# Ledger of designs, part 27: VHH binders against Ni-sirohydrochlorin a,c-diamide reductive cyclase complex, component CfbD (cfbD)

Target 1, 370 residues: Ni-sirohydrochlorin a,c-diamide reductive cyclase complex, component CfbD (cfbD), of Methanosarcina acetivorans (q8tjz8)
Amino acid sequence: MTQKEISIIHPRPSSIVAALYTLRDLNVDVAILHGPPGCSFKHARLLEEDGIHVVTTGLDENGFVFGGHDRLVEVINKSIELFNPKILGVVGTCASMIIGEEMHDAVLEANPDIPVIEVEVHAGYHNNTRGVLFALESALDAGIIDRKEFERQEYLLIKATEVEKRFGAASKEYLAPSRGDLKYKVAKRLIELLKEGKKGLVIMNAKKETGYMFADITLAVSEVAAALGKKENLVNMANIDPELGLPRVRQHAQYIMRDFIAHGVEIHEIIGGMDEYPIAGEKVSELIKEKYSDYDFAVITGVPHAIPMENLQHMELISITNGPRQVLPLKEMGHEHVLVEIDLHPKTLGVSEIVESEFGATLREVAKEA
Short names: E, the ipSAE of ESMFold2; O, the ipSAE of OpenDDE; V2, 0.75 times the mean of E and O plus 0.25 times the DockQ between their complexes.

## First folded at step 10 (VHH; framework vhh_brivekimig_d4)

Design q3 (from p6 with S50T; at its last look DockQ between E and O 0.62; V2 from the best seeds 0.00; counts 0 for: pae E 5.1 > 2, unsure alone 60.7 < 65)
Fold by OpenDDE, look of step 10:
Structure q3 (fold): chain B 370 residues (1-370), chain A 126 residues (1-126)
Amino acid sequence: as target 1 above (370 residues)
Amino acid sequence: EVQLVESGGGVVQPGGSLRLSCAASGFTFSSYGMEWVRQAPGKGPEWVSTITGSGGTTLYADSVKGRFTISRDNSKNTLYLQMNSLRPEDTALYYCAKGSGYSYGEPRYDWGFDYSSQGTLVTVSS
């Protein structure tokens, strides 16, 4: 059943930002925001740390009235000169939408000798995934991705939307942010479970680059289990298939898998790609039913609310998310322990190796006293 | 003491092949994942390939995928990198590195790159 559209009054990422991140995933070198200098400023700066140049046409009140065509042409040319990009992105804004000029006309006039992904988008869409879709459509048109990948991405986008509407940030009119449960207490509980000889699933279902920090939790749990002589009590699952996803997404999976191997952590089950977090739960459920039905607890990181509860009901659940607004939905789903890694997203942009998490660090410290 | 000694580097023409070796000592070789990294002039280290302790799983950077093959002989404590279809951009000093393994309470988040190793130079030029 399709969830009814509701009016959501808490802030969410915009379609403009979604488009920018999609361009990043496509390894676009330069993204031009055709709008005022402050549009998506915070995210733009974060993305610059992840290897994409983000520039703006710097539209002002005068531009709003008289147009931004010439300015866009100028910035396209300047960007090419400064950065020599292999792929150029041009992203619309609310300002460009209001002006009503076709960005394509400016691109034609500039006539760059490189592929250009044009994304006509604004922040006024109810569904922020529109930014992703528009970027992917444009990429397909430009020949940057093929039809097969496009269809795959589209499918995942639909599934992601479903998850968010059912259990995520789009599931209620208002979700208050929460810090979740105390990391120290939850760490103690996890250690108790291990000491008791309980069997546990450690499931990483991470979204793209966020996996770099969530992976640390997988490491920490393994380290502590090993220290307690209970390593064999754990099964690790992760959505880090290195063959799935857009170029940058695949790279994340590769790096994380590399690091797991380097640290001696075995991933027993690959449950999907790092862009398949919406559907990875299907694989998890299947695996539990087939192999792991007798396990006692699960540590779930990334997007825990995407994992179906059907086969998790008998387990004590420890879930770690980076979204403060996901705490209540997870609690309502029956997750007993819910932790939040604050600022995980900005901490994982631009990295190429696993980053220590607060919970991981806490768990390691608590274990020293155990 | 952990020791890693790389060999097999040289000068080759584009399209050529080389096989690198890494002799390991000072640790239980089969218990650790191993990896190759390379550093080109003026660039930072770049991960190339990783292999599990048992050799059951291999991983490659996109830049070398389909051209390079990582393997190991645990009976000889030796890591290998077969490099085919070499390109000028493959020119670099190549290092082998030992996985860090578990470090309880002191996790390591690096590749285990050992700067104490001399590496082996691969030059691809016409």
Scores: ipSAE 0.467, ipTM 0.810, lowest interface PAE 1.3, mean pLDDT 91
Fold by ESMFold2, look of step 10:
Structure q3 (fold): chain B 370 residues (1-370), chain A 126 residues (1-126)
Amino acid sequence: as target 1 above (370 residues)
Amino acid sequence: EVQLVESGGGVVQPGGSLRLSCAASGFTFSSYGMEWVRQAPGKGPEWVSTITGSGGTTLYADSVKGRFTISRDNSKNTLYLQMNSLRPEDTALYYCAKGSGYSYGEPRYDWGFDYSSQGTLVTVSS
């Protein structure tokens, strides 16, 4: 959930923006916003950088009421001509409550030879969860996903909400943002653990594209351990199953795994797909109980608060989040060191390979000085 | 120094098969992951497939999954790409690339064309 927010001090995205991000994950090529220009324009620009074209019917003032249907047909036809999309999305905005049923009729009249996902989202719903569900229901109706995948996504959405209510920043009425512990000091401590011959778990439990940066921490820890002759003291776990998730989510996992292979980093345990961060902690807990209960420390990246503490509490925990408001809750859970990767979302949007993290860079630099 | 030499390309009808080879020298072959990349006319390089140094893990771009198989023979220092059910959009120059290993500050891979390799041309036409 926090993956879709730009910062803890900004308002959460609207239901329309959440629907657009869900369409991106479905690899929609062009999304048409049916309604006033500029609605969610800020996030539309970010999606354009992520390889999706976002267009608006441009209905201002009274133009929407008298010409909405014909304008939408025109924009559909022009979008197909200009972009030649494989999948088209049409999202009704807050003004669509006035014209309720016209969107479907316009799509039928345009009669494109490609799949169309029609998402109707009304202005009175400022709930991100509802926007995601509308997009998923529409994709199911269009035959883009099957019932099994819809039910899996619905389940994961419920679990993500539950995790954030129980353990996330939303579990408290208000939290100030924090930058976490000093990265230099934590890097020195991690190197110290490795030099002492301590055994560590490196656990990536990342949300979708945030994994491009969190995976760099796995690379950096593995690189430093190898330089110290301690590579075999580490077990890498990651939620990068390339066969699970909506198409874009699978693509992220595939690219991250490709890059791990290129850098010679083994992932010893696949703990789920990149949309399974709310529940992958159960697999981690089972693995630790069964195979790794004698390990001394863990480096946990992404959504560390989604991992049950039962089998972690004896370890020294180094946890890296992109949520500045998550620092205090993590410390209260028992995470000894908590780091924050600032500006993670802008740095990972639209990328197709692992990008350097601040902690990864710090760890590499400290290792050279040691 | 490092040398990667591709071969096995040719002209094939849609639905046909080809097997590409990449002869490697100048490094400990089994210690590095290897990749195939391709470059269609007028396009930039496109990742095709990756295999670990041991051969234990393989990955494929969605566009080739189920049709292409990457493999390696570490005793012969040779990387392979078996291409089945070829399509016109598979037409490209194919290059092999060596993974950089640790040392993150290096490029992710060393492509054979960076060592004056010509690649191997695959043309799929009816």
Scores: ipSAE 0.264, ipTM 0.715, lowest interface PAE 5.1, mean pLDDT 81
ESMFold2 (binder alone), look of step 10: mean pLDDT 77; pTM 0.781

Design q4 (from p5 with S35E; at its last look DockQ between E and O 0.61; V2 from the best seeds 0.00; counts 0 for: pae E 2.7 > 2, unsure alone 62.4 < 65, grease 25.1 > 24.2)
Fold by OpenDDE, look of step 10:
Order: structure tokens, then C-alpha cells, then sequence
Structure q4 (fold): chain B 370 residues (1-370), chain A 125 residues (1-125)
């Protein structure tokens, strides 16, 4: 199917932000935004909660005209002094792009005795994955990642882009945000399915740190099933391979798996790493064909739209996403129940344990009355 | 009452080995995942390793991967931690911890499920 090129008019994350999050995934200690003080402010604050220091050169009208080189040198030196980072990131902005100075010149002048990941990026790219790619390329050059990992990441980026264009936020010119279906009603339905003795797949296909809350849904479903004496009716799948991904991504997988173990939840099938959400569906499809073709329903969390529908068509689907704009696409794909965990992303930054979800909480409460 | 008693700690030289044990009682041992955590002087608690109730799945912190091995004997209600190639940075009080099970009310494995005593491991030349 030829990907239809469309003009998207709803907001999406910028390449600058994508670069910052990639630096975080690489465990960069300090990221310097070379731009005005307000650039990516919201995401910068969120990232600070996740253990990375984000600072800005604070470029203003004078900087736009006369250059930002000296200011960048100053901020590099100040950052080293304040935070003693092991790895430093420097991220360009629209402002730095317009100024036209080479950020590398400032880095050379500052001459830090630590690796520096320089990301020449702006917010004008149509595809925000460019920010990720530029960051990874720079990291490769700096010797922070090897060629094998770089190629793996590049491949995943391509696949992620394909998923988003086909079924995600990039699939239509405009997608209206929705809260999805009522969590209470869907919880009742899920309990009904369990009571009826139906077999269910609980599939977690989560993107990075979002897994901390989506994992709660896996817990909740198991808890309720156990309470109903139907635990054996469920098979848990999750993309939490702790050996795959950049350092921070692997850490998320470890922590989530640790919590599953602590809560007595068995993951029957590992379907990939937490950065492999775009391709985890391939494994799911294979598993269904091989082992689980007779199952009746599936609870899919994280990135449900990345799971191919070919082997899910006969199942009643309950999907949970953190993207309000993902509701319509999922409905169109044939997902009968679609729920949205609002503000999931900010709630999972900086955490190291599973975070209670609204649907999980709802499911637990409804089960008490059942 | 849940009881966890650690043993096997001691003083060892860098590169040496120790085997820790945790005797469990007061609960159905095989039904719960177990963990090892450690706390070094002046530092917060650090997760070390986890193992499922059946022992079929093990998990390790990056800092100990390839050096430590977690295991359990459910017939003896005992958790083990084999520590090889010990380093000075492994010096800590080691605790075993019981998983909370399906009770989500106990949100944190830290401070809730670990034993109160621990066993001291000192790695020094």
C-alpha cells in the first residue's frame, strides 16, 4: 500500500523535542538548547523530572542578529561547572538555524573534556523522527553507541514512521481528540467476558516509559481474573525485553519486569523491547497463529495500532492508548473498545515503578461489586 | 507472620565470592516472586535481582549482571544469591524481599517487602 502523502494540520511533537528525548534515552546528563528561553519549555520541564538537566542559551533579539556563539560557549562552561556531566548534549533550534552559526565551533572553543552530542536540528521538519536520527548519528560519531545499535534504531524509526502514517497520528490530515469509551462500561464488559470463561490475550505493546502505567492494566486484569478464578484464561504478552534498546529504555524494561515479578504476574510471551513497539505486532501475530488462535478477546495497551489486525479480527478488542487522537483510527481498524489514559506521559516520567492507571483502578473497583 | 532471615554475609577480598541465603517463613514461598536489594553506606536502596515464584525467570541489575546469580529452592523455602567477582562497590547490607503478590495496595517493594535485618557484605583489600 503506497503511503498517501497528506498535509497534517493538528499539532505533533517537534524534532527538537525528539532529539531531547533521545539524549535522555542515551543517559545524557545535561542537554543545552541553543535557542530562546521558551523553546520546548514544557518538554524541558518534563525531562528534568526524568533526571536530565535541560538548560538554554536564552537567545534573544540581539542574539538573533549578532550571533549566539559566545553565549553557547558560556553556557557549555557553566553547565560543566554546575553539573559535572559525563555526557553533554547540545541541541539546535529554529533560532540557531536562522543565525546560521556552526554549533561545533562553540563546542571546539569550550573544549569540554567529555563527550558531546551535537544535534543540529530545528522544528521545521515534517517528520519528527529526524530529531531522533540526528541525535543518534551524533552519538555514533561520539562513540556513545556502536554501529549495530545505530542500525537497529534506524530500522525501528522507519517502522515507527510507517505505523504512524498508516494508523497513527500521521494517518489523517486532522484527527480530533477523544476521551474514548467510558472506562466503567468497558471494565464491566471485560469482567463479563472473564465470568463467561472466555480466553483472553493481554498484550502490552508500550513505548518506553509509558510502559509504567500500561503495565498496571496488565496487573489489574490479572488481579481481577484471579479474583474470579479465571487466571488460567489469560495469556500475558509484553514488549519488555530488558536486553534491547538504549540504556534508559533497557532500564524501563527491567523495572517493569521487576514489578511484574513482585506482583506475581507472569509474562508468558516477551514480544520485543520497549523500543520495538512498531514491530512487536509481528511476533504477536505469529504467536496467535501458533498458539492462541482460539482466544476470544484481547486487551491491548500502549500502541495498539501497531498490532496487525489479520489475526485479531475474530477477537473482541479492548485497546488502551495515551493518545486522544488515536481513538478514531483504532475504531476504524475494528477495535470495539478504545480507552484513553489521559496525561499518561507526564505521569510516567521520572518513575521507576508501575504507576496506577485510571482503567486499572476502575477495573479493580468494578470487580469488587461483581 | 512473614519472616525473612538473611545469612552468608562477610568480609571478602576483591574478586572473591560469597553465597547469600534467605530463609523464608509465614507464607507460601513458591507463590511469590522474591528479590535481593542492597544498601551501601550513605546510599539509598538498590535493586539487585529478582526471581519468579517458580524460578523460571530471573532478572538482574546492570551493575551485577554476569557476576551474580539468583536462585531458589522452594522445597526449602530458601532464596539464594551467588555473588562472584566481587568488587568494593558491592559492599552493602543485603536484604531479601518478598513480592507483594496480587495486592496492588502495596505499591512499593521498597520498605514494605524486605526483611528488617539483612546480611552485611564487605569487599575490601
Amino acid sequence: as target 1 above (370 residues)
Amino acid sequence: EVQLVESGGGVVQPGGSLRLSCAASGFTFSSYGMEWVRQAPGKGPEWVSSITGSGGTTLYADSVKGRFTISRDNSKNTLYLQMNSLRPEDTALYYCAKGSGYSYGDKYSWGFDYSSQGTLVTVSS
Scores: ipSAE 0.655, ipTM 0.874, lowest interface PAE 0.7, mean pLDDT 92
Fold by ESMFold2, look of step 10:
Structure q4 (fold): chain B 370 residues (1-370), chain A 125 residues (1-125)
Amino acid sequence: as target 1 above (370 residues)
Amino acid sequence: EVQLVESGGGVVQPGGSLRLSCAASGFTFSSYGMEWVRQAPGKGPEWVSSITGSGGTTLYADSVKGRFTISRDNSKNTLYLQMNSLRPEDTALYYCAKGSGYSYGDKYSWGFDYSSQGTLVTVSS
């Protein structure tokens, strides 16, 4: 290959998207994409539904090299005027250090009275983990997070990768999507277990905002058990510690906990923060061994494959995931019943309260027939 | 009928303390989560703190964490808010509210009842 044939290499959209979602978790109000228009248009629209504004400088080739500074200053000033942000993000979608100097100089010239996180998303990186790290490193440099929180986030990313390699859909070369077991049949089985006086664990191990929907399953099981006079047979566990995580992740936990409290649903065991789904399973396993080894069944929502099987093997497992390709791996692990909540992300963006799940709705309807 | 009666407000200097009370009647107090909400002059309502029916779990807004303590005495049907290290920005009318509880077979009820009169807290020199 000749030098004349080498084209400009741009970062993959998945890395840019991961950086943008991380900035959202940091409570960035406005993110400016410094680069060509349309780069992450589809995902920008979804992020705007979640309350972050994504704008672009819309540069052509010459703007990348010679003229983007004034445009970026203009977009910064306009963004502040329109949105009055508390934190501003500037994301460079470039392959060179020259663009980084242009970004910093423009931020200095605009001189906003608010923190600015300046992120370069480098070309050649092809996984979402690097996009997350770019944003976190930039937030550390900007003083938005301290080093202890950065190291915690880095550790959690490593653990999330380990879980998915070992137990997730990524552990297989090819997996066909599956709709899982029939929700009506599993709901009938769950109601049977409750009527028989069986003792159950309801374990939410949710990834961040996905908890708004998975928490509805905790609500629905609790509602049905209470109607049957069996709520004392349930123990609710959830990874909703409101003191752990990036600001928006903590906010999700607060909103979900407030809703549980408002609805009279007790969470008996807090198993971690909403970013700790890769490691919260160790706490679950220890709790079961110490306190709940005589329980008969478990309803596990979110990331069920992150829960060690050692202390669950004797239980009848009802597991709910939002990954259609996760069904077979979960069944191979020993989960008897596996359900899928489809379209979870569109339904949880921009939400500040628990939203009804398909299984929750099914369970409530089947309970009326009992 | 559900009745919530707040008391314990007053004028206090910055750094001072107050203890708010909320007397509840007309429902099974221990079965419902409770919260404190405040409204500062010229601002919308702001959630402050929540507590489960059993009292086993508490939750605080970031603005009050470490300074305020919510508690309840289910034998007296009373909710409390201990407010320490008070700041001028804590000046507000404070309300207690009853959780909506779950609804089997009905649509969800979210939020708290704000029909109470409140108690005024003023933090100034």
Scores: ipSAE 0.394, ipTM 0.761, lowest interface PAE 2.7, mean pLDDT 82
ESMFold2 (binder alone), look of step 10: mean pLDDT 77; pTM 0.787

Design q6 (from m3 with S35E; at its last look DockQ between E and O 0.01; V2 from the best seeds 0.00; counts 0 for: pae E 21.5 > 2, unsure alone 60.5 < 65, placed apart)
Fold by ESMFold2, look of step 10:
Structure q6 (fold): chain B 370 residues (1-370), chain A 126 residues (1-126)
Amino acid sequence: as target 1 above (370 residues)
Amino acid sequence: EVQLVESGGGVVQPGGSLRLSCAASGFTFSSYGMEWVRQAPGKGPEWVSSISGSGGRTLYADSVKGRFTISRDNSKNTLYLQMNSLRPEDTALYYCAKGSGYSYGEPRSDWGFDYSSQGTLVTVSS
């Protein structure tokens, strides 16, 4: 039975933004933003925060109407000379759709001797997967990914959409933002559970770079448990398989795993890659049924709503999300404590190591008072 | 061709109200976030407020929070700024700007320098 489609009246990320994040995930070295200067500024900021060289064609009104082609050819050639990129991205922004054939023709005329990902994104879609698919199709055509990886990414997008429609931001017509439960109250409860000798699962099911902050919660819980002599009561699970995903996604997993090792924190179960958050919950559910059914509580970070409730219902759940609109759906699913890391994206863009989370800091501070 | 035309400025007494409008054309208005930026005489630009493409998320500078309300009517391609409890320091040339419209659940604080419109002048005096 198919779930009824819900019309959405709260803000949704644009397909353009989704495409830009896909270019980042493909490790594009230089991105050329083709279009008017006012439109390009925000898109340039997104890519620059992750360290990508961003160049714009900077079309004025005359250039937009009468001659973007020659300007794009010039910028392509100059970008190659200045940056010697291994992969070039050309992104049509704002009103570039009217000149879309001009964009491809300009790339062909410049004839760069490197792969070029061309992205033209239509506005107005309710679902941001269209932008991801456009970028991935272009990457496949450019030979940057093979068909097996393209089909894996397409499958994961379908699964991510299903999760969001059923339990996430797309599950209701309107979802008000919330800050969630009080962090210090939940930190005190978590410490109480550890002191009582309760057995806990610490499950990181993060998406991409958000893992740099959610991993700090794994560190903080492990540190507090160790200080209480309860480290062996915890099992850490994480979706940080370093061999799965687009290049930047694998890089995130590698850096996070490196940092866990450096802090002496073991990840007992690898549940998938950092792009597999929509499906890693099935492996979590199977692991709980087979090995951990007698555990008392779970700390779930990242995308907690992607984990099936079937084998979690007997546990006290402490769930940490970065989506302020996710609080109500998680509560309705049965997550007893729901916390929000509201500043996650600004703090994780462009980083290459675990960064302190608000809950991690709170938990460490509350533990000093014990 | 992207066009943004501001209106609704004028002279008002301290404590008064004004509503600014920004008529947009040349792009799919509902797909993009919009911003208000102001520039006081002899000073640099100051970001005032942002709104997402659907209108569901808003953000305000601390200097205007609680006094100004940003809104949009996507059926009319129009952005609004309701300005209440106006103060002399609100005197400025006000511009609207096209944003990306996207949101990651994060506060919006970025803005650009390149304004292609005349703006609308708000003067709060006496």
Scores: ipSAE 0.000, ipTM 0.103, lowest interface PAE 21.5, mean pLDDT 79
Fold by OpenDDE, look of step 10:
Structure q6 (fold): chain B 370 residues (1-370), chain A 126 residues (1-126)
Amino acid sequence: as target 1 above (370 residues)
Amino acid sequence: EVQLVESGGGVVQPGGSLRLSCAASGFTFSSYGMEWVRQAPGKGPEWVSSISGSGGRTLYADSVKGRFTISRDNSKNTLYLQMNSLRPEDTALYYCAKGSGYSYGEPRSDWGFDYSSQGTLVTVSS
């Protein structure tokens, strides 16, 4: 039964943006947007904070008519001159698509001495994952990643899509944004659970750099538990395997692990890589079944909706997400407490250390009064 | 106007060597990759070799790998092809072209190869 693709009417990240982020994950030094100067401007600026140079060919109305080939060649050369990149990305746009010129021709003409990841993409794809896939395919062709990693990423992409369609932002035609539950109230409840001697799972299932802030929640819960003499009541899980993922993703995992260690927080269970958030729930479920079936509550951060509910039904769930549109789906899944870290994504770009979360801060403050 | 003038072709015995040159004008030579393409009688064009603008990256067709060396002198706006261990199957008209990219070793019809140049004839015959 071909699941009728729901027509989603709320905004979502474009395939262009997805491609750019993938280039970042591949440690591309410079990404060239072949399009008008305003294309993906907001995300481009954010990515610049994360160490990737994003430049544009600056196509205008004249470019739309007469072509952008020469301009792209020029910008390729200029980018090489300015930034001396090790890897160059060239990303198409709706404009370049409309023009109909092959970006590859410009790359061929420029013929840089460095690998070039060419991503012919536009914003008109229904699924933004196409941007990721195209970037990965191009990277494979360029020899930047091997077949094994490509297949792994492809698999994860499929799984991610499934999660989003089933429980995420793609699960309904329209999802209204929500701020979720009050952080203060939920913090009090968490403290109460701890005071009562309840056993809890703290599960970080974070997507890439977002882990830097979600990790703070893990820290905060541990700190509060320790202050209450209940540290032994908690088991920490995190998808921070440093051996898994694209180069930047692995780096995030390494840094987060470093910081956990520095703060004296033990991660009892590694549940996957930071790119394995779609499937980390499988490991979580297994672990719960095997070791943690008697636990009373779970604090789940990152992508809570990717964790299967089968083994969580008996637990009081506190979920923290960065997506306002995930509140309703999580509530519908049976998550009792759902919090949203607003602007988490921009706050974690370009960082290399755990960043304080609003909920973490709140929890710490509430604990002082307790 | 882009001008490319090939030279250095001739008749050579099997196992012999030739060095081809391509003088370029009408564009910033160092800013562009260059390539050699050859066309044998009765055959379509065949990509031979590519070199990046700076000369730091070179590519070769499998048929010439290990025998041919592409190089360039940007100060002279000149592209070179050193051909060693020549074989009869290397007999062709050799062209230089602007815009060498990832050549997967197959001539792409869409590469915009301009055959407006005269090329230089290489004949390998015993």
Scores: ipSAE 0.000, ipTM 0.270, lowest interface PAE 13.5, mean pLDDT 88
ESMFold2 (binder alone), look of step 10: mean pLDDT 76; pTM 0.774

